# Designs tried in a protein design chat: VH-VL binders against Cytochrome b561 and DOMON domain-containing protein At2g04850. Part 10

Target 1, 131 residues: Cytochrome b561 and DOMON domain-containing protein At2g04850, of Arabidopsis thaliana (Mouse-ear cress) (q9sj74r43to173)
Amino acid sequence: QQASIAWTYHPHNATLDLCFFGTFISPSGWVGWGINPDSPAQMTGSRVLIAFPDPNSGQLILLPYVLDSSVKLQKGPLLSRPLDLVRLSSSSASLYGGKMATIRNGASVQIYASVKLSSNNTKIHHVWNRG

## First folded at step 4 (VH-VL)

Design a2 (from d12 with heavy chain T28K V104L T106K; framework fv_diridavumab)
Fold by ESMFold2-Fast, scan of step 4:
Structure a2 (fold): chain C 131 residues (1-131), chain A 125 residues (1-125), chain B 111 residues (1-111)
Amino acid sequence: as target 1 above (131 residues)
Amino acid sequence: EVQLVESGAEVKKPGSSVKVSCKASGGKFSSYAISWVRQAPGQGPEWMGGIIPIFGTAKYAPKFQGRVTITADDFAGTVYMELSSLRSEDTAMYYCARHSEYTLTKYYYYGMDVWGKGTTVTVSS
Amino acid sequence: QSVLTQPPSVSAAPGQKVTISCSGSSSNIENNYVSWYQQLPGTAPKLLIYDNNKRPSGIPDRFSGSKSGTSATLGITGLQTGDEANYYCGTWDSSLSAWYVFGGGTKLTVL
């Protein structure tokens, strides 16, 4: 229930600026937001940003993914589809995983990202999840 | 290579509980899913449940729901499985195993690529 | 009975080919990734195949997997005496209970 999304499309360079707001369920939980420009009913093919705290350090880790046909989540670089991220940060974190205080139930995060699209698509379908 | 090290053999009385541990050696497993699988003598493997430590979520097989508790101490790199209300039918080898693959949306687990050597649990009659 | 059905046994001579089937439903095999495990007596299961048809490093190419609809198959060519073991298929069942399921197992005897 508790999520908001803002986005702006820049057609001259085919980039989409996104701001996602999400709330953690638990201190070791995660929040994710994504888009699927090809099919709104499927998770496969979604371009997602996952935020979760490193359980040992408490630093927020931000990872860009594209969900492939296997629907896998794997920590590490994206392998199967081209995704150009020109900016990735959160108001409370960066690509390097900025520091966070102890994450309580109800703690929130904002994710800012700029994504380069392969086609001129201004109709964006979104997905939201957390655990 | 990463290895899963399980605690030693246990002999328990009916009605008691047992807690088995599984520790990662040679690497950490906080971002992996870790399952507990048991195998009774002469039977095939049976999935009991699993946990993904970094997400703090555990899943249990219906047969064991209410009797099994799976927890993780991510700082120590250890996953535990506690089975309560023991019966003679719980006599089995108990394995922990690592899944390198899982889904984010509903935590579906696939492919167990690293296994512990197993812990024998005997429930006396 | 097991949710995933395998033949209880199969046998062949060295150098021959065998196939082991695993039958399920849409909530498991059809819509999820199938793995195959080899188990020698007294040992933990060993992953032979993951993602329906992929081999972990160290597994020889004479082991292969495939999936069609609600069924999966493990193929072993150039059969060797060391292949004598129990073989189990496994996958996620995404029905109401949502859990990992193993097949009933197939004992391969090398004559």
Scores: ipSAE 0.006, ipTM 0.541, lowest interface PAE 13.2, mean pLDDT 72

Design a3 (from d12 with heavy chain T57D V104F T106R; framework fv_diridavumab)
Fold by ESMFold2-Fast, scan of step 4:
Structure a3 (fold): chain C 131 residues (1-131), chain A 125 residues (1-125), chain B 111 residues (1-111)
Amino acid sequence: as target 1 above (131 residues)
Amino acid sequence: EVQLVESGAEVKKPGSSVKVSCKASGGTFSSYAISWVRQAPGQGPEWMGGIIPIFGDAKYAPKFQGRVTITADDFAGTVYMELSSLRSEDTAMYYCARHSEYTFTRYYYYGMDVWGKGTTVTVSS
Amino acid sequence: QSVLTQPPSVSAAPGQKVTISCSGSSSNIENNYVSWYQQLPGTAPKLLIYDNNKRPSGIPDRFSGSKSGTSATLGITGLQTGDEANYYCGTWDSSLSAWYVFGGGTKLTVL
């Protein structure tokens, strides 16, 4: 299996703790996980966490992006903007706090995040990809 | 399905240390938290600590902090518990157990659904 | 002593019902999920109940769990001689040093 997810919901503060597991296609690749608050189950418009190794240092980098139509994750440069949490509606989930990623066995990535949910307790819809 | 295989019985002298292993057979520890629980003769179970192997960070019960170290070899599917400065009161059965659920940011562990058969550790001079 | 308090023993006749209590505080039972474990002589504990009131696959429906405030309860109906065992509640304690705690245990005797 290429990807899996584990999560625990905390009703006291409407926070979802999650751990996403994915695998790289290549040592210079990337793995991303995210949610689309505006159009669930679509890649375009998603707020994503992208993990990739820095080619110069080998250090794993984890950055938040909004994934718009200009982003090419499998080939070419990443042209997406950093995630702007101010633009997220009050009815949508936000990526909040505690983001981290860990590489295991040179090919697997664990992405950890705490998601602050809307007060409506809406269902969680997530997306992932790799390149 | 997965079984937890613990290392064999140990007889140790006071002041020494013991290291017990717990290996996943038929599965892996990559998505689970693993705890170490001991039980002295005639007593109830006592939680010593636990680890989420993908993080490598362990949590310890206050009574054992400073004497116990819990580690994991994620690629081998094995977790370890080392208890130092052994006393006669450490004579007990030592179990490893898997938690099917945990919280990521705070490392809260829930029900222990799979248990090892236990490793007897006897401390005597 | 144990952070979670259980009666040391309980007894009932075959076919009867029995209830085992587990008392704690807001830092453990009230705000966390409670599990119950059965331990037969010479064996490792076995999970009977998780998430306050759910049964793992293979556990008969005569075992049930509930939680109210700072207390949890294990119910056993249709008692059988094979139910003679020690029973332990367990949960997370989130006070100062977050850790997993077990109750002191209850020995069930089928008369």
Scores: ipSAE 0.006, ipTM 0.541, lowest interface PAE 11.6, mean pLDDT 74

Design a4 (from d12 with heavy chain I54L F55W V104I, light chain W99Y; framework fv_diridavumab)
Fold by ESMFold2-Fast, scan of step 4:
Structure a4 (fold): chain C 131 residues (1-131), chain A 125 residues (1-125), chain B 111 residues (1-111)
Amino acid sequence: as target 1 above (131 residues)
Amino acid sequence: EVQLVESGAEVKKPGSSVKVSCKASGGTFSSYAISWVRQAPGQGPEWMGGIIPLWGTAKYAPKFQGRVTITADDFAGTVYMELSSLRSEDTAMYYCARHSEYTITTYYYYGMDVWGKGTTVTVSS
Amino acid sequence: QSVLTQPPSVSAAPGQKVTISCSGSSSNIENNYVSWYQQLPGTAPKLLIYDNNKRPSGIPDRFSGSKSGTSATLGITGLQTGDEANYYCGTWDSSLSAYYVFGGGTKLTVL
């Protein structure tokens, strides 16, 4: 299996804690995971976390983004940062975290995040990709 | 593609316990709910219980409360079902099944999309 | 014994269509998502329908599902001899002892 996701919802503050497990297809690749809390069938408004290794240090970098109606996530080679996404505020430190591990003969990434959701008890839908 | 591999057939005496395992091949159970469903000869399927390893929570059907225990290993690679105080009426095929969907606030399970091939358990004197 | 009631059997000729009903209550069918399962002799059940009316990949469109109030229906068109099987509805019951429940099953005979 190349990807999995786990989450805990805290109804008292409408917060979703999650952990995404993905696998890079190359040592210089990226892995991304996202959710649209308001409109599960829409790409616009999706909150996306993108993980990739820094080319200079090899250290995992995790960046949170929101897909804008005028800007979409582009597929492509590893960049220093995703250039076609609207970045979440840098003050939202609690929205992300991550670590990298090697499993079997590949590289894997775990992405931890906390997301504020609307207060209804419906199923959530998510998206993920890698390049 | 993920497959569910169940342990081998068991023959047990009345009053004993049986523990059946279900292993994820090609993946893990960490993001899924896993149920145990039994089917006695000539009867329909009966849900016994299930677990979501991520939350450490198990749910049991009223008929089996107190007799069944469902657990998962620390890496969520294997799920177990132990049934105690066995009777001849417990003779059945025991399936594990994966739920692709569940609610995140109440842990309700929906849609069993992947099934094991079943473990036969025979209870006889 | 089951909380969800299905007719014990239905039959039709090849090429015909049938519907199989599943009747419950507000604590199960009305307030939760319904699935349908096909079981051939000697095999594990196979998911045919989930979320009331959706088909998994690989299930032909001659299988359909619907839900109205406290009842759900499985429709099968263009019957084939290979459809001869037992069919079960299933859903969560959100009453005080919350659990997953299956219908009693319907044996489909293709004459």
Scores: ipSAE 0.000, ipTM 0.524, lowest interface PAE 15.4, mean pLDDT 73

Design a5 (framework fv_diridavumab)
Fold by ESMFold2-Fast, scan of step 4:
Structure a5 (fold): chain C 131 residues (1-131), chain A 122 residues (1-122), chain B 111 residues (1-111)
Amino acid sequence: as target 1 above (131 residues)
Amino acid sequence: EVQLVESGAEVKKPGSSVKVSCKASGGTFRSYAISWVRQAPGQGPEWMGGIIPIFGTAKYAPKFQGRVTITADDFAGTVYMELSSLRSEDTAMYYCARGEYTVGTYYYMDVWGKGTTVTVSS
Amino acid sequence: QSVLTQPPSVSAAPGQKVTISCSGSSSNIENNYVSWYQQLPGTAPKLLIYDNNKRPSGIPDRFSGSKSGTSATLGITGLQTGDEANYYCGTWDSSLSAWYVFGGGTKLTVL
């Protein structure tokens, strides 16, 4: 499987801990995970975490975004805390270093995040994509 | 690669407290959880607790809940473990160890400090 | 009393194969990744196996791990005198008092 998610919900403070596993299609690509509180199974309106390599440094960057009605990326406040941890699998080792600072097809990433839910709702709808 | 440097050996009296530090050399703790594991003479290792410095959250093993406090400074690479109300059975080697994690779960520990001896005696 | 049960000792001759078991429950071994640690006298434990069956860089192929149901196994082939050590399994326990648990340990003697 090209993507998977594991999660743990903490009802006392309405916090969702998650681990998202995804794979890159291309060296200049991105991998994203998100949740849409308003319209499950739609990309527009989703609060998403998007991972992509910085073209200048080769390091993986994780940013929160809100997808607008035209599916354009816009930085937004998904998390109650600063950016969460991003971990690279062994297949993503080529992301770092001089001549090895590129992502191979099929390289994977693990994203660890804690998100605050506005209500104590245990029903969770999520989406993922890559490009 | 990253090394974990622990503070020096301690000799304490019963009822006192001890605070051990663990410093990252050659890196930071940003992408890792740090666990504290102790080992009494002739016994196996015992997980005391850990901290995920990026989230500022600590988790403790039930046996040590109420006596242990684990703290970290931001990204700088120092984690502390303080154990209070010391007893003779707290005499042990205390290790800090770096590990993989998800939020709420501590996984394997791949880099270990050399250990700090804490002796509790009158 | 250990949450994870290991045989206290195991013995084999140089060149032979040995297996060390680690028995737990659904709250630990069955639903979580298992690791194995080697401890030589006077040293810190060293990670030998992680994620049930993966080896860190520098660990030779003669060390292997496996997991089935509530039990995990460490396999060592081509035994060498330098393998004489204590071996510990470890995993997360997902019960209400969630924590990282180690097995009681197995002393491997190479005869």
Scores: ipSAE 0.005, ipTM 0.524, lowest interface PAE 14.3, mean pLDDT 72

Design a6 (framework fv_diridavumab)
Fold by ESMFold2-Fast, scan of step 4:
Structure a6 (fold): chain C 131 residues (1-131), chain A 121 residues (1-121), chain B 111 residues (1-111)
Amino acid sequence: as target 1 above (131 residues)
Amino acid sequence: EVQLVESGAEVKKPGSSVKVSCKASGGTFSSYAISWVRQAPGQGPEWMGGIIPMFGTANYAPKFQGRVTITADDFAGTVYMELSSLRSEDTAMYYCARDRYTISGYYFDYWGKGTTVTVSS
Amino acid sequence: QSVLTQPPSVSAAPGQKVTISCSGSSSNIENNYVSWYQQLPGTAPKLLIYDNNKRPSGIPDRFSGSKSGTSATLGITGLQTGDEANYYCGTWDSSLSAWYVFGGGTKLTVL
């Protein structure tokens, strides 16, 4: 109810375009979306895009992260990594560069991404959270 | 050529539920999203929700959350929309439509002919 | 209730040019792609324009789309009697109602 996802598949290049719709729980909060190549139902280990407002300008920032047990998004520091634009070794999906954006309207946020799907497995599971 | 074939007209009593089907053929059924859009007499269309059959997760418009359920039978190439707790205001044409190719949203390139659902006592 | 505002009707003679407006806000038109649909009497809607200004195969170049700020416009030139229909704009709304929204519709009468 507080989050929704819309996607469009491009069969000619095996690319899934998606838009994740989320809502901030607070004005200074964050919203994240991603995939976990090893365990689809868990946030820990996910390759995620996290949207949050810059404290100084108020503009929305979108950065890639890998979540692990040492990172607590609500209290801990955020770690950033460049997005892996090649196929993930243990996943049927990978992020496709150049097709990432975020737009904020009031309490809601949209995260756009393109994901290239492997021909041997077209099923993916996404994860999301906010804080 | 892509074809979306909807089930036949329904007449229902208030408080009941209705389940409409949409058989998709042509192209790659599993690679596209299918949405449900209704249109009440004299009104504009309303998006109800959609599903990508290969992933099985449905999105719903806020107005229909809790009353609508969209499911897919990937092997049969069929998407279903079930609307519960029917009211007279649910009297409308119900369309299925195929979603396409935008990262900020989607548009509907092929439409079924529509199923008339009439809710009356 | 419609989130996107269209004029309820427009009229013109065969061969003339007409424009149909669609007004929204930053939560929809300004930040999302706009599509246009034609609905002839007794039929399902048909896609005319997608991604603000692109035509699907089979749609004549008499139909055009544009978007500026929070508004979008459908243009039809060389009107034909067969163009008499209802026209709807559509786009995503990214507010608390993250969903697809349609305009209220414009009835085009060809005189």
Scores: ipSAE 0.005, ipTM 0.520, lowest interface PAE 13.4, mean pLDDT 71

Design a7 (from d12 with heavy chain S31N Y102W V104L T106K Y109H; framework fv_diridavumab)
Fold by ESMFold2-Fast, scan of step 4:
Structure a7 (fold): chain C 131 residues (1-131), chain A 125 residues (1-125), chain B 111 residues (1-111)
Amino acid sequence: as target 1 above (131 residues)
Amino acid sequence: EVQLVESGAEVKKPGSSVKVSCKASGGTFSNYAISWVRQAPGQGPEWMGGIIPIFGTAKYAPKFQGRVTITADDFAGTVYMELSSLRSEDTAMYYCARHSEWTLTKYYHYGMDVWGKGTTVTVSS
Amino acid sequence: QSVLTQPPSVSAAPGQKVTISCSGSSSNIENNYVSWYQQLPGTAPKLLIYDNNKRPSGIPDRFSGSKSGTSATLGITGLQTGDEANYYCGTWDSSLSAWYVFGGGTKLTVL
């Protein structure tokens, strides 16, 4: 109803099919979902998907983010610094070699994504939020 | 009203391969699984496999595993089916079809509500 | 052979009712949704029934579906000459092959 994440793992080709569903709290609000398909208990490589309407046009914008797996070293301990987010183009976004499509219907949005997993571990952390 | 359009008829020699396309007109593939179904002369329909175009995830019937490849070009709105090592028994009408009711985990479990008109593939020497 | 069994033919007169059966197993009909397809000569199959007993828009209510255990049934009432066609049941098979299967088909003749 408000938000959900559904998924199916296909062991034959090591892919994970995902469907994110959400409803906007307001016409100018956003909905976001997060997954980390390739990382056992690491945040680096997390995929964060945010959908929101363009304030000027009302068109749906999809912003897929990924925590950069090749974080540049800087002065000081890495754990005491914010992680960099890598923004991917909404029109050509993919998750670790997968595909992504977004469908909007009124106040609701569905985001379909496919992720190719590098291991047989299907442990995935899911979160969602809206504002 | 959405329509599915297959590519034109093919005449092929034994041992060759054929690649048939299926294009959506008046709608999209985004919400649907697409199946390839063939029907030999005088026989009933036979499911070859299908794909969820938005995921690129294909599944094949055991009889065709290793000979068939189903792919999608989501940007062009086209799904393809390639069948290799053709035999005379592969002479059939080939259809693409869309599944009517879906859930993320059960795309192929529901009926096929939109069918193309089919394309004839003839395998002869 | 087909994994779903249908009678090869059935016949009835205009205005009568006819029932077409489809017999399977627990790996298909019992645990999955059944669809029915009508195929007129020279045309692609057309979906008549999905989800065991639901009709797509445009399908008359004289077509009905039901399922009990490992068997499914297509019912047609008020039979018309235009109903003369082949009818196929179809469902997902969740056995080791995990694939979509069709019945062998039933030729309905309107005499």
Scores: ipSAE 0.006, ipTM 0.537, lowest interface PAE 12.8, mean pLDDT 71

Design a8 (framework fv_diridavumab)
Fold by ESMFold2-Fast, scan of step 4:
Structure a8 (fold): chain C 131 residues (1-131), chain A 123 residues (1-123), chain B 111 residues (1-111)
Amino acid sequence: as target 1 above (131 residues)
Amino acid sequence: EVQLVESGAEVKKPGSSVKVSCKASGGRFSSYAISWVRQAPGQGPEWMGGIIPIFGEAKYAPKFQGRVTITADDFAGTVYMELSSLRSEDTAMYYCARTPYSYVPTKYYFDYWGKGTTVTVSS
Amino acid sequence: QSVLTQPPSVSAAPGQKVTISCSGSSSNIENNYVSWYQQLPGTAPKLLIYDNNKRPSGIPDRFSGSKSGTSATLGITGLQTGDEANYYCGTWDSSLSAWYVFGGGTKLTVL
């Protein structure tokens, strides 16, 4: 697969700085990455970032999502169509606040995020998909 | 310049254990996994296992499962490898090596290596 | 026995081209990225190639890598006496007992 992750954890303030690297499978596609910082064994509660190009401007758009009891996504790989995604309010996705950035180089994308963990547990599972 | 500094040579008796350390330049680990790779005299390298220091969970090669323990002290920027129930065939050079993209196994590779720690098991 | 098969030795004269093969299976080479390491006598291995065909900073372009199906190759052109070393391929093996595997090694002699 065409994906990788790099991170730095800061235990004194329980933050995880990360860089996710992914590649698009099509010029109009999307790339998503997520973790569940509160409960590594559960999909509900996962924080997901989805990157895709704006068809009007060509700029890369990065949108945060949180999978909670009110958000219905299939367990398993994220579907590639916008109809299969649910955008959450900024308050539900505050974890990604103002510490999100993305850059694009051709078919590749890098997503930078700062994630505040709810506990000092550093065991985190992460997922990614593209479409 | 990035460097991994390993502890000094060890001479051990059969049945004992040995604990080797690997300290990353610049202090704390970040964005990397550390693996332990050994090389017996005249043989090629053999992957023993690795750890993602931030997550504290180690993965071991089947041959070493049950005898090797890899741990990390992220504050000190140090990874340890302890091998128990030593045998003569454990005599080897033990390297620590860094992987920059620890969560993408398909892209696993070692960009920097320690100088190696000689472990000799003799009666 | 190594999971990845390399010829035990290869020889060539200065200025010539040499190719070292690495053969595996679908659980390793075919579905994962291949790296190559150079080990000079008495030293730790050094990364030569990663991601099948990429060179780290400081590795000259006379070293190249390629992958096709379940096999990978390391190419060295303009051979120099300082290239005399053992060469190892390596990749992740995604079988049930997933781990990193190295080839058996190829000793390059420059005569």
Scores: ipSAE 0.000, ipTM 0.513, lowest interface PAE 15.4, mean pLDDT 71

Design a9 (framework fv_diridavumab)
Fold by ESMFold2-Fast, scan of step 4:
Structure a9 (fold): chain C 131 residues (1-131), chain A 123 residues (1-123), chain B 111 residues (1-111)
Amino acid sequence: as target 1 above (131 residues)
Amino acid sequence: EVQLVESGAEVKKPGSSVKVSCKASGGTFSSYAISWVRQAPGQGPEWMGGIIPFFGTAKYAPKFQGRVTITADDFAGTVYMELSSLRSEDTAMYYCARVGYTIYSDRYYFDYWGKGTTVTVSS
Amino acid sequence: QSVLTQPPSVSAAPGQKVTISCSGSSSNIENNYVSWYQQLPGTAPKLLIYDNNKRPSGIPDRFSGSKSGTSATLGITGLQTGDEANYYCGTWDSSLSAWYVFGGGTKLTVL
């Protein structure tokens, strides 16, 4: 209920306009959104956008990542599972290459982005997390 | 508090064009979609189109495609609507309205409205 | 003619209840969320209900909304003279080019 993605697809130029919404759990926290155009409901291969406030400037920082197949999920004895993230490679980076705007209102953030889609990226599933 | 301030009333000749503006204040302008909705005297409202200022992406209602152009000046915090080839039937109140965002994109609604700009088309 | 059909008028006495219907189709009401707007004479429309049944802050609980199939309903209880206004439903139409549609409006008279 606390995170969502909205989109508008433009077939004439194969672009997707996206709006991400999320809420920080703490003032020093982060919010992440994942879009996996190739393998729905899988973390590996997801294009992930992570937002967090820069502790020095207070400015919202956005970092795009791709979850590589080499990523290890570390299981604790109980419920915590940290993820290792890989920065977007230039050959696969469509999420960050477009126009992007952000707004922060207290603990909430909205991010607008445009991405160029290939013919194999018409099915999109999303996931989200925060820490 | 969010305010949408529209330009002043216009009186135009048939066949001319009119361009009305909507200046947003009190909120983050570029991150919200702004729509144009008109209302002829004694009639209900009709949606003309909208734009997300940051993207410059405009969408138009079928009835107005080819006659309406919606643009944004993100630097000035202003959205414009230009309607061409004016007819007497275009005499109406023209509102700008902000699209409220909820958790899902299918939950679009208009949460703030400008006071409206009167456009009169007469000889 | 509007895509969404509303009764042109409704009336009741102060303290009573009224309901205003809004009828559409699968491409609009059934598959999308419905909003309701109040328009007092000489003013811009004001949001009353969004997401079928939710109220913005500042809207009293005597205003309610519901949706079933291709129809939506606005309910107003405890009518007050200040409720005299035109009421419009609105939603997206998912046909050919997605666009926003409004109902034709209902004029509420408080007797």
Scores: ipSAE 0.006, ipTM 0.536, lowest interface PAE 11.2, mean pLDDT 72

